# Designs tried in a protein design chat: VHH binders against Uncharacterized protein YOR238W. Part 29

Target 1, 303 residues: Uncharacterized protein YOR238W, of Saccharomyces cerevisiae (q08634)
Amino acid sequence: MDEKVELILVPCHSIWKSSSHPSDNSVNLGQLPEYWHLAPFQYEGNDHLAFIKHGLTAIKLLLQRFDTATVIFSGSQTKKEAGAISEAQSYYFLFEKLIRYVMSNDNIDVPNFDNELRLLLKEVKNLLSSQNVNVDELFYGGSITTEEFSLDSFDNLIYSIYRFEEVNKKFPQKITIIGFAFKMPRFISCHAKAIDYPQSNITYIGIDPKPANYNQTQLSKYYDDLVQMEDKNALSLFSSDWYATKDRLLTKKRSRNPFNRTAPYAQNIFCKENGKRIEGIEDDEEYFETKIKCKMPWSSPRQ
Short names: E, the ipSAE of ESMFold2; O, the ipSAE of OpenDDE; V2, 0.75 times the mean of E and O plus 0.25 times the DockQ between their complexes.

## First folded at step 13 (VHH; framework vhh_7qbe_3)

Design o1 (from n3 with S49R; at its last look DockQ between E and O 0.85; V2 from the best seeds 0.00; counts 0 for: pae E 3.3 > 2, unsure alone 62.6 < 65)
Fold by OpenDDE, look of step 13:
Structure o1 (fold): chain B 303 residues (1-303), chain A 117 residues (1-117)
Amino acid sequence: as target 1 above (303 residues)
Amino acid sequence: QLQLVESGGGLVQAGGSLRLSCTASGSDYAMGWFRQGPGKEREFVAYIRWSGGRTYYADSVKGRFTISRDNAKNTLYLQMNSLKSEDTAVYYCAASEPYSDTDYDVWGKGTRVTVSS
C-alpha cells in the first residue's frame, strides 16, 4: 500500500475553456489566451502558458514521486461568466486532455508553446513511458485531484491540506507548491506560519509569466512591478490579516464567490468551542497562540 | 465596491471613429476592454498596465485602437479608428488588481458599438 506523504499543490489562476474550438481545426490545449477566462493583466505576461507550466511541472514531479505524492489543483468557482466550473476542475481536465494528446501523438509540438513547455511535455511523456503508467491510472487512480473551494492563496494552502487528508486519510508531511515566484513569500512567511505548518517542510517552485518581445529593460520593469504589486495587494494585507477575515481580503474572497460556495474545511480552523464559525478575527496573534499553535494535526507537540 | 460604467457607444460608419469611456473608482487597477459581438464569445481588445501605462492589444485591433487612462478623472478610454463591421459588439470595461490574492476582475454593463458598412 502506497504511503502518500507529499502534497504537490498547484494554486489555480484562471478557468480553462474546454468548449472553445480553434477555427483552424487544431486542438484546444490551452495554448492561446482566448482559451481561458483571463483578466486584462494576464494577457501581457502570457500567463496562460505559465499556468500550463505549473501543471506540467506538478505532473512531472508526481511521476518522479508516484508512490508518495498527490497533486491537487486548487481553486473555486470564481468566474460567473464561466459558469459553475471551478478553476481546479478546469485545470484537471486540461491536463488530462494534454497528457492524452501527448501520449497519443508522436509529434507533440503544440503551436504557441515555448521551449520550456515543449521540454516539459517531452519529460512527462518519457516518464510515463518509462514507468509504464497509463493516463487513466494517472488521473483516475487518486494521484491527481481537485480542491474546489479556495477563494484565495490562504485557502489554497489550508484547504488543500485538508483535501489531501480526505483522499489519503493522513495529513501531508511535506508540501511542494508550484506557482508564481513572487507569491512565494505569502505562502511561506504568512500562510504556513498562520496555520502552524513547518516551513522547513515546504518547497516552493516558482514559474513566472513572460511577456513576449520585451527587451531587458522592459522585462526588468515588468518583474519589478509584479513584486511591488504583490507586496501592495497581498503580502502586506496578509501580514496584518493572517486569516483573511478582515476588510479587503474578506471582501475579495466574497467577490470571488459568485456561486455562493461554502468550504467544508473552514470549520476545522475557524470553529468556536460551541461549534459556531468564527466571523472575524480581531487579533491574529492571539488567535494563533490560543487556537492554532501546537493544536493543528501537523503541529509539533508543545514542549 | 468598484463599479465600472461604460459610455460612448453608438452607430458609426465603416472607416469612422469612436471613443469609449469607462469610469472607475480607483487608479490602482489594471484595466482593459473586451467586446462581444453577435453570436460570438467575449474577446479581449486592449489592456493598460497599472504602473507605467504600458498597453497591450489584440491583433485584430492593433494600429487602429488606442487604450488610455486619466487617473485624475478615474476614466479609461478606448479610441477606435478605422472601424470595421467586424468591430460591431458590446464593449465591456474590466478592472482587476493585478496578481492580487484572488486575481478577480470587475466588469461594466457594456456599451454597444455598431459599425455599418
Scores: ipSAE 0.526, ipTM 0.820, lowest interface PAE 1.2, mean pLDDT 91
Fold by ESMFold2, look of step 13:
Structure o1 (fold): chain B 303 residues (1-303), chain A 117 residues (1-117)
Amino acid sequence: as target 1 above (303 residues)
Amino acid sequence: QLQLVESGGGLVQAGGSLRLSCTASGSDYAMGWFRQGPGKEREFVAYIRWSGGRTYYADSVKGRFTISRDNAKNTLYLQMNSLKSEDTAVYYCAASEPYSDTDYDVWGKGTRVTVSS
């Protein structure tokens, strides 16, 4: 009997277009930016390749910890132009297709994958072969699932903790998050603190976007801009709005919900009435001290 | 709160030129142009950084279209030269807060460009 204790969390950032196929008889494996619903800035960084690296890294870790970990892809139906498909479900579809492709083909040199991604794909293929894991068992046996209601990174963490418990009947004892390296401080220093999750039990694996054909000066400026805009657009906001209940973060969260999705998990933590989330927490530290600290199922009881 | 107002679409003969404009009510956004042709999915056209002149173009328009930005007017431009019938589309201005948690996207209403012989 498998006892799942570790959540491997992949926050999603876009929607793969599963119905898009190339005219040259090749296979859509997410390798081209037009196979994704990308924002303008995501073209510069080849962000779609980072998305694939995040998911393959999660699957690699799962294969090394198959009996004790569950991978959760996390993200909602966030793009009106994509229709009623979540980021999480599109990742699930893509990685199932990619893994089946890898196991069905001797030559796995996917055009337009960069060298790092090609090496990662080969490593995953080798692990699948050596671990005696059937692809059906991997994807349909409860080791990989989705969380489809998250509208921001705070949701990615808290909803995936509850999704893990929903699937495994236990809260995770440890969490590994695989995402953009520049986002690590918001997850570790803001979100984990805000929900009273022991920070010593969370690890973060960062894989940043990689623009092509930049010289060192251009790369340095690109990554400096990443950090500056992360601070401006997210980290500083979450530092003063722990639960995303105030105007700027709440407005951004609402704008990512064109299909009016309502997560069942939010009702249990932040809703004073059924179906309504508390908005406008004025004093986040007071809210934490009175409603969260030492009161969560995962909180340390020794205070 | 952020609003994008496009203009400059119209009917033009093949080989002709047209300039699209997009005025933003705010600043500090990564901005670009997308288009949706008849019976096709919306596709990327061009991107320009908020902080510098770095640009990127879809292969189908490279060398014919030029994206630019006037920071004093908060206006994004797309100069379209040597227009072809396959350039017929509704053109959308898009803005996003780069590296935002939500990947916050704002789209204009679109402006129609029709290229005829």
Scores: ipSAE 0.423, ipTM 0.766, lowest interface PAE 3.3, mean pLDDT 86
ESMFold2 (binder alone), look of step 13: mean pLDDT 79; pTM 0.814

Design o2 (from n3 with S49T; at its last look DockQ between E and O 0.79; V2 from the best seeds 0.00; counts 0 for: pae E 2.9 > 2)
Fold by OpenDDE, look of step 13:
Structure o2 (fold): chain B 303 residues (1-303), chain A 117 residues (1-117)
Amino acid sequence: as target 1 above (303 residues)
Amino acid sequence: QLQLVESGGGLVQAGGSLRLSCTASGSDYAMGWFRQGPGKEREFVAYITWSGGRTYYADSVKGRFTISRDNAKNTLYLQMNSLKSEDTAVYYCAASEPYSDTDYDVWGKGTRVTVSS
């Protein structure tokens, strides 16, 4: 029995439209923005391509670490207009389709994919071929799964850790997170810290959006704005609300849960001594010191 | 709770102009316009950053439409010039907090724009 010790985490950022059909009879592999439920700001940077890069990178790494790693796509049912489908599920099925496509075709030049994506596809195909891993084994054998309850980045991390345990019956010894580079600080400095996961055991692979046909000045402005938005909308908030139980972060979470899902993992970290769920944390530091520090299954015995 | 209300829709002749407005309860959001024509899926039209410093347009409206915002008035605008029959749709305002975690979107109820030939 393979010893799974590494979590490869892909926080999801949208929902792929599996039922969307191209007008030109081509195959929907998520290559166009209209194949996704995108927010207004996700069009400029071709974020949908970044999503695909995240997933393919995860699969590539998995194939390189097939005996020890598990990929988890993480994201809940966040869009009412998308129906009761989770971000994670949409990712899972997209990449299943994509990998089946590349394995079934000699020409794997998908329209609208950039050079980076083309390279990733080739690499993944080569790895699958060289290792004699079939697509069914890859997707149905337990190496790739979904976490479907996360409503924010904190949830992405903590729920995926518990999902990993559900699947592998052990907690991950190391985590590789694949996402936007500008989100790295909140994962490492806020979320990992908040749950007492050793930061030294976390690797972050950043892949950012890329606007098309921007000059250097335009790109600079774009990326500056990303950093500013990250700071304003996430990093500063998580710095003062570690567990997203207050004000803005909580409101965001609630607004992103149109189907009223309840995470089964939440009780593991937000449980009172009497077994009841904690609804709000007034003092994050106190909570950490008394309930989290050196008390998590992955905590290092520091005392 | 953030609410969006669109206005300014109506009947206009091809080649004409129309200005849409969207009122929001807050100004710290990236905002954009979408539209849904008869028998078509909802499509992206334009977006503007929270600061108003950058805009982005769909190719189909680039050069004809202008998105702007007045944060003091908590209002988003879409100036539509050189309107075509293909622009006939219900136009929706959307607001989001970019990259907070995943996409966070609030939608208006829409305003109808009909372009006659």
Scores: ipSAE 0.684, ipTM 0.877, lowest interface PAE 0.8, mean pLDDT 92
Fold by ESMFold2, look of step 13:
Structure o2 (fold): chain B 303 residues (1-303), chain A 117 residues (1-117)
Amino acid sequence: as target 1 above (303 residues)
Amino acid sequence: QLQLVESGGGLVQAGGSLRLSCTASGSDYAMGWFRQGPGKEREFVAYITWSGGRTYYADSVKGRFTISRDNAKNTLYLQMNSLKSEDTAVYYCAASEPYSDTDYDVWGKGTRVTVSS
């Protein structure tokens, strides 16, 4: 039997509103921004379409690597107004609904999907058909699951590594992260390094938001601002707070936990001190050198 | 800690104008307006970047509403012109740090706008 070795990680960014009903008798497949709990800036970027592209790309890759990969949607119950449903679970529900819809219909032209999404849907449909993987096997057979406790991008990575081990009994030998392209540096240059995950074994597939009807000058300004704000609000902070234990990042993490979820992962080393989360690591490089480097189950041996 | 306080709601006749205000405790937030009409879900109205350099509007209000901010006063504004009966709603101010998470740190309590047909 095959041994699962690859984690395909989809960090989640919102909650799909499964109960929203279209007024025109169409079906809610996440295609409109109103079907999601979005912040105002996510309307400009049509971020909801990017979320769907992330998940479909993950499912496409899974189908190409079905025997050796596991997809994990990662994100907690982060929106009080959405109730006790996690980002991860809402993605899981949406993609099952979307795939079942596409497999039940000859025409896969979902209104308000762009051409890239239509292509992804067609590719997934063709792969399911050609490989004789039915939708029940895809979603209920253990190939797709959720990680529901992550409150930031650092959690997305480390909790999903432990979730992968929980379901597959081995840590992943390879990780593919599918998320926003502008977030790649925080995952690769900060998070993976902070936990000593080998750089040669982790890759990032980036798919950014895409504003509608912007000319090239407007698009350039939009993407420049997106990268600048990512640096200001996240990347620079993680560069000096590797484990999100300091004031600004810790405050953000706590604000995303309105339902007081507690991750069950015993192997998370900064959660183990006296049964409490470690706060206020002052020298992150020294902490890494002393507690992390060459000491994680996935670490390379010391030279 | 961060508090948002809306003001400026009221009764106005169709075709009229109204200006909403929202004060916040800082300027590093992307800010926006949402509204909730009777029996409807909360819907997006407008967004402005933390610097004030870019704005974005829902199609239903584009050309009639203008969002702006005064960072010296930490105040967000929504100028609503050519008001229609369908603009009747509770208007909410919201703030978040851009690209750090997918929701706002705080929502205001809302201010009611009623547009008489």
Scores: ipSAE 0.465, ipTM 0.776, lowest interface PAE 2.9, mean pLDDT 86
ESMFold2 (binder alone), look of step 13: mean pLDDT 80; pTM 0.813

Design o3 (from n3 with Y29F V106Y; at its last look DockQ between E and O 0.87; V2 from the best seeds 0.00; counts 0 for: pae E 2.3 > 2)
Fold by OpenDDE, look of step 13:
Structure o3 (fold): chain B 303 residues (1-303), chain A 117 residues (1-117)
Amino acid sequence: as target 1 above (303 residues)
Amino acid sequence: QLQLVESGGGLVQAGGSLRLSCTASGSDFAMGWFRQGPGKEREFVAYISWSGGRTYYADSVKGRFTISRDNAKNTLYLQMNSLKSEDTAVYYCAASEPYSDTDYDYWGKGTRVTVSS
């Protein structure tokens, strides 16, 4: 058996409502926004379809790299109104249902899916059919799992790396991240750097939301705003707070943890010599130089 | 923590108009309205971008409702015209920081709107 060496990471962005039933007796496959716990801004861009694209792309890649890759859906219990269900779990079960659906039906045209999603479904179905991999093996054999403690994008990366190690008993040698394209800079230039993971070993696949029925001008404005928001609300903040331990980012993390979960992985990167968790990092650069650089399991040895 | 307080709800006749308000501390949030009718799930009503330059509406309210905001007053509005019985619900104000990795939402306690036939 080939050694698992690649992490395929899908940062989650919402919670799928598994109990929601269509009024027309159709199947809930996440095709409508009401099947998700969405924030107000996620409706304009039909973000829920992008989420499905992220997951299907991950599964597609997994099937192409079945012997060497592991998919991890990453996201904690972030919504009080959703109950004690994690984003990651909701994704896991959605895609299990979706894949079973496509394998059980000749017609896999799901209402409200766009052409890109239809193509992805076909590709995934073809891959499964051409390989000796059944759905149970795909989902229960350890190739797809969840990371359920992440409260932000930094957590998505670092906790998924440690989750990968839990499952495969080794750290990933390469990482493929599937998410929004405009978030790529913070993953590569901030998070990877902050944890001393080689950037050259990270691939980012960007799939962005797409508003429906927008003209070119409207789309341009929409995407410009996305970039601005990313800069303002994430990239600039992580640039000055690498590990999200300072006021603004920390407050956000806490607000997204209504069920008071504690990440078991946090101690691996934020542990004092006495075994206590570090609560705040005043100087990120100093912390990196003294505690992180060349000291992580994936770090290159100091020359 | 952002505090949201809705106001303006009440009883109105079908075909009538009502204006809801939501006070929020902060101008950097994308904001929206949701509603929950009797025996129904909470549903999306309208969204306005942080700058106020873009709006988005549910199909059920498009052309009848208008979302707006006054950042100077830290207030979100929902102008509801041509109200129908089906618009009867508790209306909630919501705020979020778009794509901040914290797709967390702040919610108000809601204001009740009743449309009589």
Scores: ipSAE 0.762, ipTM 0.898, lowest interface PAE 0.7, mean pLDDT 92
Fold by ESMFold2, look of step 13:
Structure o3 (fold): chain B 303 residues (1-303), chain A 117 residues (1-117)
Amino acid sequence: as target 1 above (303 residues)
Amino acid sequence: QLQLVESGGGLVQAGGSLRLSCTASGSDFAMGWFRQGPGKEREFVAYISWSGGRTYYADSVKGRFTISRDNAKNTLYLQMNSLKSEDTAVYYCAASEPYSDTDYDYWGKGTRVTVSS
């Protein structure tokens, strides 16, 4: 059989500025917030370091199960200011650059990486060295690819499933999502259920942002507010709009598509034959029961 | 559609103060200030959470600048004290919904601040 059975999904959250050139003769490895197109709140959390942790964790997992997994970075061309580059492609470029840097240098002490990132980077370097993995094979051999049309977390999951099939000629038998820990409920309790993906076959690894120089009281308040903001701005909305086809979620999805991208996945039932999205699903539970439940290629068999 | 309108820019002597304002058409956004100096990339200045309970500052402005908001007036403020020539820039108000997937950014048109020696 094909051996590729696991999707390791990295939902992307920003665009790395590959063209940003440090004035101090250092190399841009994404270590500074200025190397990314960040929203205002992402500066407080050092979210850019979390993005790097997500990708390195995905590559670490891939190296431990190289023959059976595919890593997919997922995210579209979502920022007009960044130009025609997707979040996913920018992650792919960054991680290739970072891994080649790691393998070309004995000193991998990257300025502005936090201690957690430094340890993770060392661990990845050790895996690459001890397993004698060719970096060209890692990045160009089909083990790491991109999904470049997703406009929200629902898209991240469903489009990456179709992209996995596009690349590997079969749907994933299991999925590991690597993202922010506070987003786990929307992926597991909303999205996976909404597309009838078996709960026993999907796992979430969470790595949250980490503000610098906060005491324990400040950290607690920060993380409590993350959960509140997640509930207000995403989880509650997806709970009443499972497929993001109406109201606030649809408006947000449209606003993230300044370059008018249309996903090419022919088997995606959430798009009409003319390539346009299904909109205005009035009764999500009825839609699920009649169109989705036990009807997806990845659905559990009917008893 | 969220609209952001900045005001309060101008010419000021080094060591002086200015207060920038940004009026928003809504109040449920995390908001911040960015600036772009001559020949430089746009850079982060300050952020305030949607509730107003947390603030965060770039190192270059800590202790000199204070961000605040008045949600009853839908207005964001940046109090700038002890201004230096390096603070000369166009200042932009920005807003987003935190962690709403890939967040949508809203930007004002900017207000110019010039700090003379």
Scores: ipSAE 0.536, ipTM 0.812, lowest interface PAE 2.3, mean pLDDT 88
ESMFold2 (binder alone), look of step 13: mean pLDDT 83; pTM 0.842

Design o4 (from n3 with V106Y; at its last look DockQ between E and O 0.59; V2 from the best seeds 0.00; counts 0 for: pae E 3.1 > 2)
Fold by OpenDDE, look of step 13:
Structure o4 (fold): chain B 303 residues (1-303), chain A 117 residues (1-117)
Amino acid sequence: as target 1 above (303 residues)
Amino acid sequence: QLQLVESGGGLVQAGGSLRLSCTASGSDYAMGWFRQGPGKEREFVAYISWSGGRTYYADSVKGRFTISRDNAKNTLYLQMNSLKSEDTAVYYCAASEPYSDTDYDYWGKGTRVTVSS
């Protein structure tokens, strides 16, 4: 019996449009920005390609660790215009389609994919072939699943851990997160800490967006801005609101939940002794010390 | 919740110019324009970074449209020159906090632009 011990987490950032059809009768494999529900800023960096890189990297790693790892795409129903489909579901189906395409065709050159994506596809194909793993086994055998309730990066981590337990009946002993490199600090220094998950057991693989046709100066400015935005919009906020229960972070979460979903996992972290959900944490440090530290299923025992 | 209000739409002849405006509360958002033509899906038009230092355009409007912002006035602009019939659409203003987590966007109600041939 395979012992699943590793969570490979892919935080999602958009919703793939499965119903979009190319005008040239080509196959929609997410290669164009119009195949996604993108925010304005996601066009500049061709973020949609980065999303695909995230997922393929996760699948590659899974195949290398097939007996011990589980991939979880994490992201809720965040776009009203997309309908009642979660980011996670859209990713799941995209990569199913993509992998089936790759396995069914000798020519796996997808238009508008860059060299990195082409390489990833080849690697994944080779791994599948060499291990004699079929696509159905990969996607329907329990090695890839979705977490569909996350409204922010904190949720991505904590809900995916609990989702992992739902599937594998044990908590992950190690976590690999695949996402944007500039988001690494929030995951490691804020979220992991906040939930008392050992940071030493987390690996972060960063893959960033890449604008096309930028010179060095333009790229430098672009990446500098990413760092600044990360600091301003996330890192600084999570530093003062560990659990996203206050002010801006809470408002963001609410605004990203147009379909009024409730996470079943939330009660595991934010439950009062009387069984009621905690609404708002005034002192994050106190809350951590009294309710979280050494009390989580993955926590080390108090010496 | 951030409210966006577009204005400046109207009827214009091909080859003409039009300037759209979008009023927003706050300067911390990346902003952009989208449009939706008759029977078409909503499509990206232009983006401007939160600082205003970077702009990005769809290929279909590159060289003809200019996106700008005045943070002091909390206003986003779209200068549209050399307008074509294909530019006929409802134009929407959008705002987002880049890379905050998952994407959430604020949208205006749109302003109609009609280009006659």
Scores: ipSAE 0.742, ipTM 0.891, lowest interface PAE 0.7, mean pLDDT 92
Fold by ESMFold2, look of step 13:
Structure o4 (fold): chain B 303 residues (1-303), chain A 117 residues (1-117)
Amino acid sequence: as target 1 above (303 residues)
Amino acid sequence: QLQLVESGGGLVQAGGSLRLSCTASGSDYAMGWFRQGPGKEREFVAYISWSGGRTYYADSVKGRFTISRDNAKNTLYLQMNSLKSEDTAVYYCAASEPYSDTDYDYWGKGTRVTVSS
């Protein structure tokens, strides 16, 4: 009896506007930045193309390990202007539309996609054909789902682990995260360690943003600044607030919850005090040593 | 908390010009202008990198609007030329700390631009 053992996690970063329609009778497949609710910096990096690369890479991996993996798109209802739609649900809608488009057309050259995206589309189309998996089985058969309560990258990991258990009745034995390459240390060196997830069982596939029309000097500076901003705005904060329970990270997380979403995971030790997230952990290392280390369903056994 | 204060909006005849300003209480943000016309969703207008070395414009304003910044004054500008009636909107200054999952997008209160014809 095959059973699901691998979580393929795609942390989401924006909301696709499914109701946006091109004026030239082409189809909205997320290829233009105007089809997304983007922050100002996401225009510089063409981040919307990276979002599509993340999801297509996840679907490619799923098709290579269809019987044993589940893809979870993870992200909450984070933009009041977008209405009551989550980042995760918008990704799910987009990728279903994109895959159906690709399977219905011989020419899969989507305007404004770069060569990497075109290759990914071709690979996914070939895998669907060769694996005899139709699009309905892919999206409606339980192999792809959403986690819609995450408000930061720590939530992306821990809530998706619980969502995986919710749908598969087992915690994942292996996790593959597909996201921005510059965020790998935050997930691997901070989040996975903070929840005692075995390092040998978690893999990170990184795909960074790519500004258009930058020369090599501009690209080098862009990526240097990207790493500096990641350190300043996220990595250094999570290094001293492992569980995002303190003023800076907690306050920022709450600003991203305009629709007052609360995750319904009874097994999540960070969310079950009177239905509220645990706040103000005084000593993160002590909390880890006493509450987390060797005590999670996914922890390695003691020797 | 980053503070963004817009100014420079007003009533102007079609074909005229306005210059919007947005004063920020800090630096090192990617910044842009958005606008919301009556009964429409908020839309992107222009973006400038934190260093000022790269700009990007919506097609509807290319060649007519110019975004710039003065980091010594922590001020973002939008020079709006050849204004049209469809440019009538509330214009919002926006800033973000790039790639922070817990980052709050910072928005000004907006400044009203009305183009009469």
Scores: ipSAE 0.380, ipTM 0.710, lowest interface PAE 3.1, mean pLDDT 86
ESMFold2 (binder alone), look of step 13: mean pLDDT 83; pTM 0.851

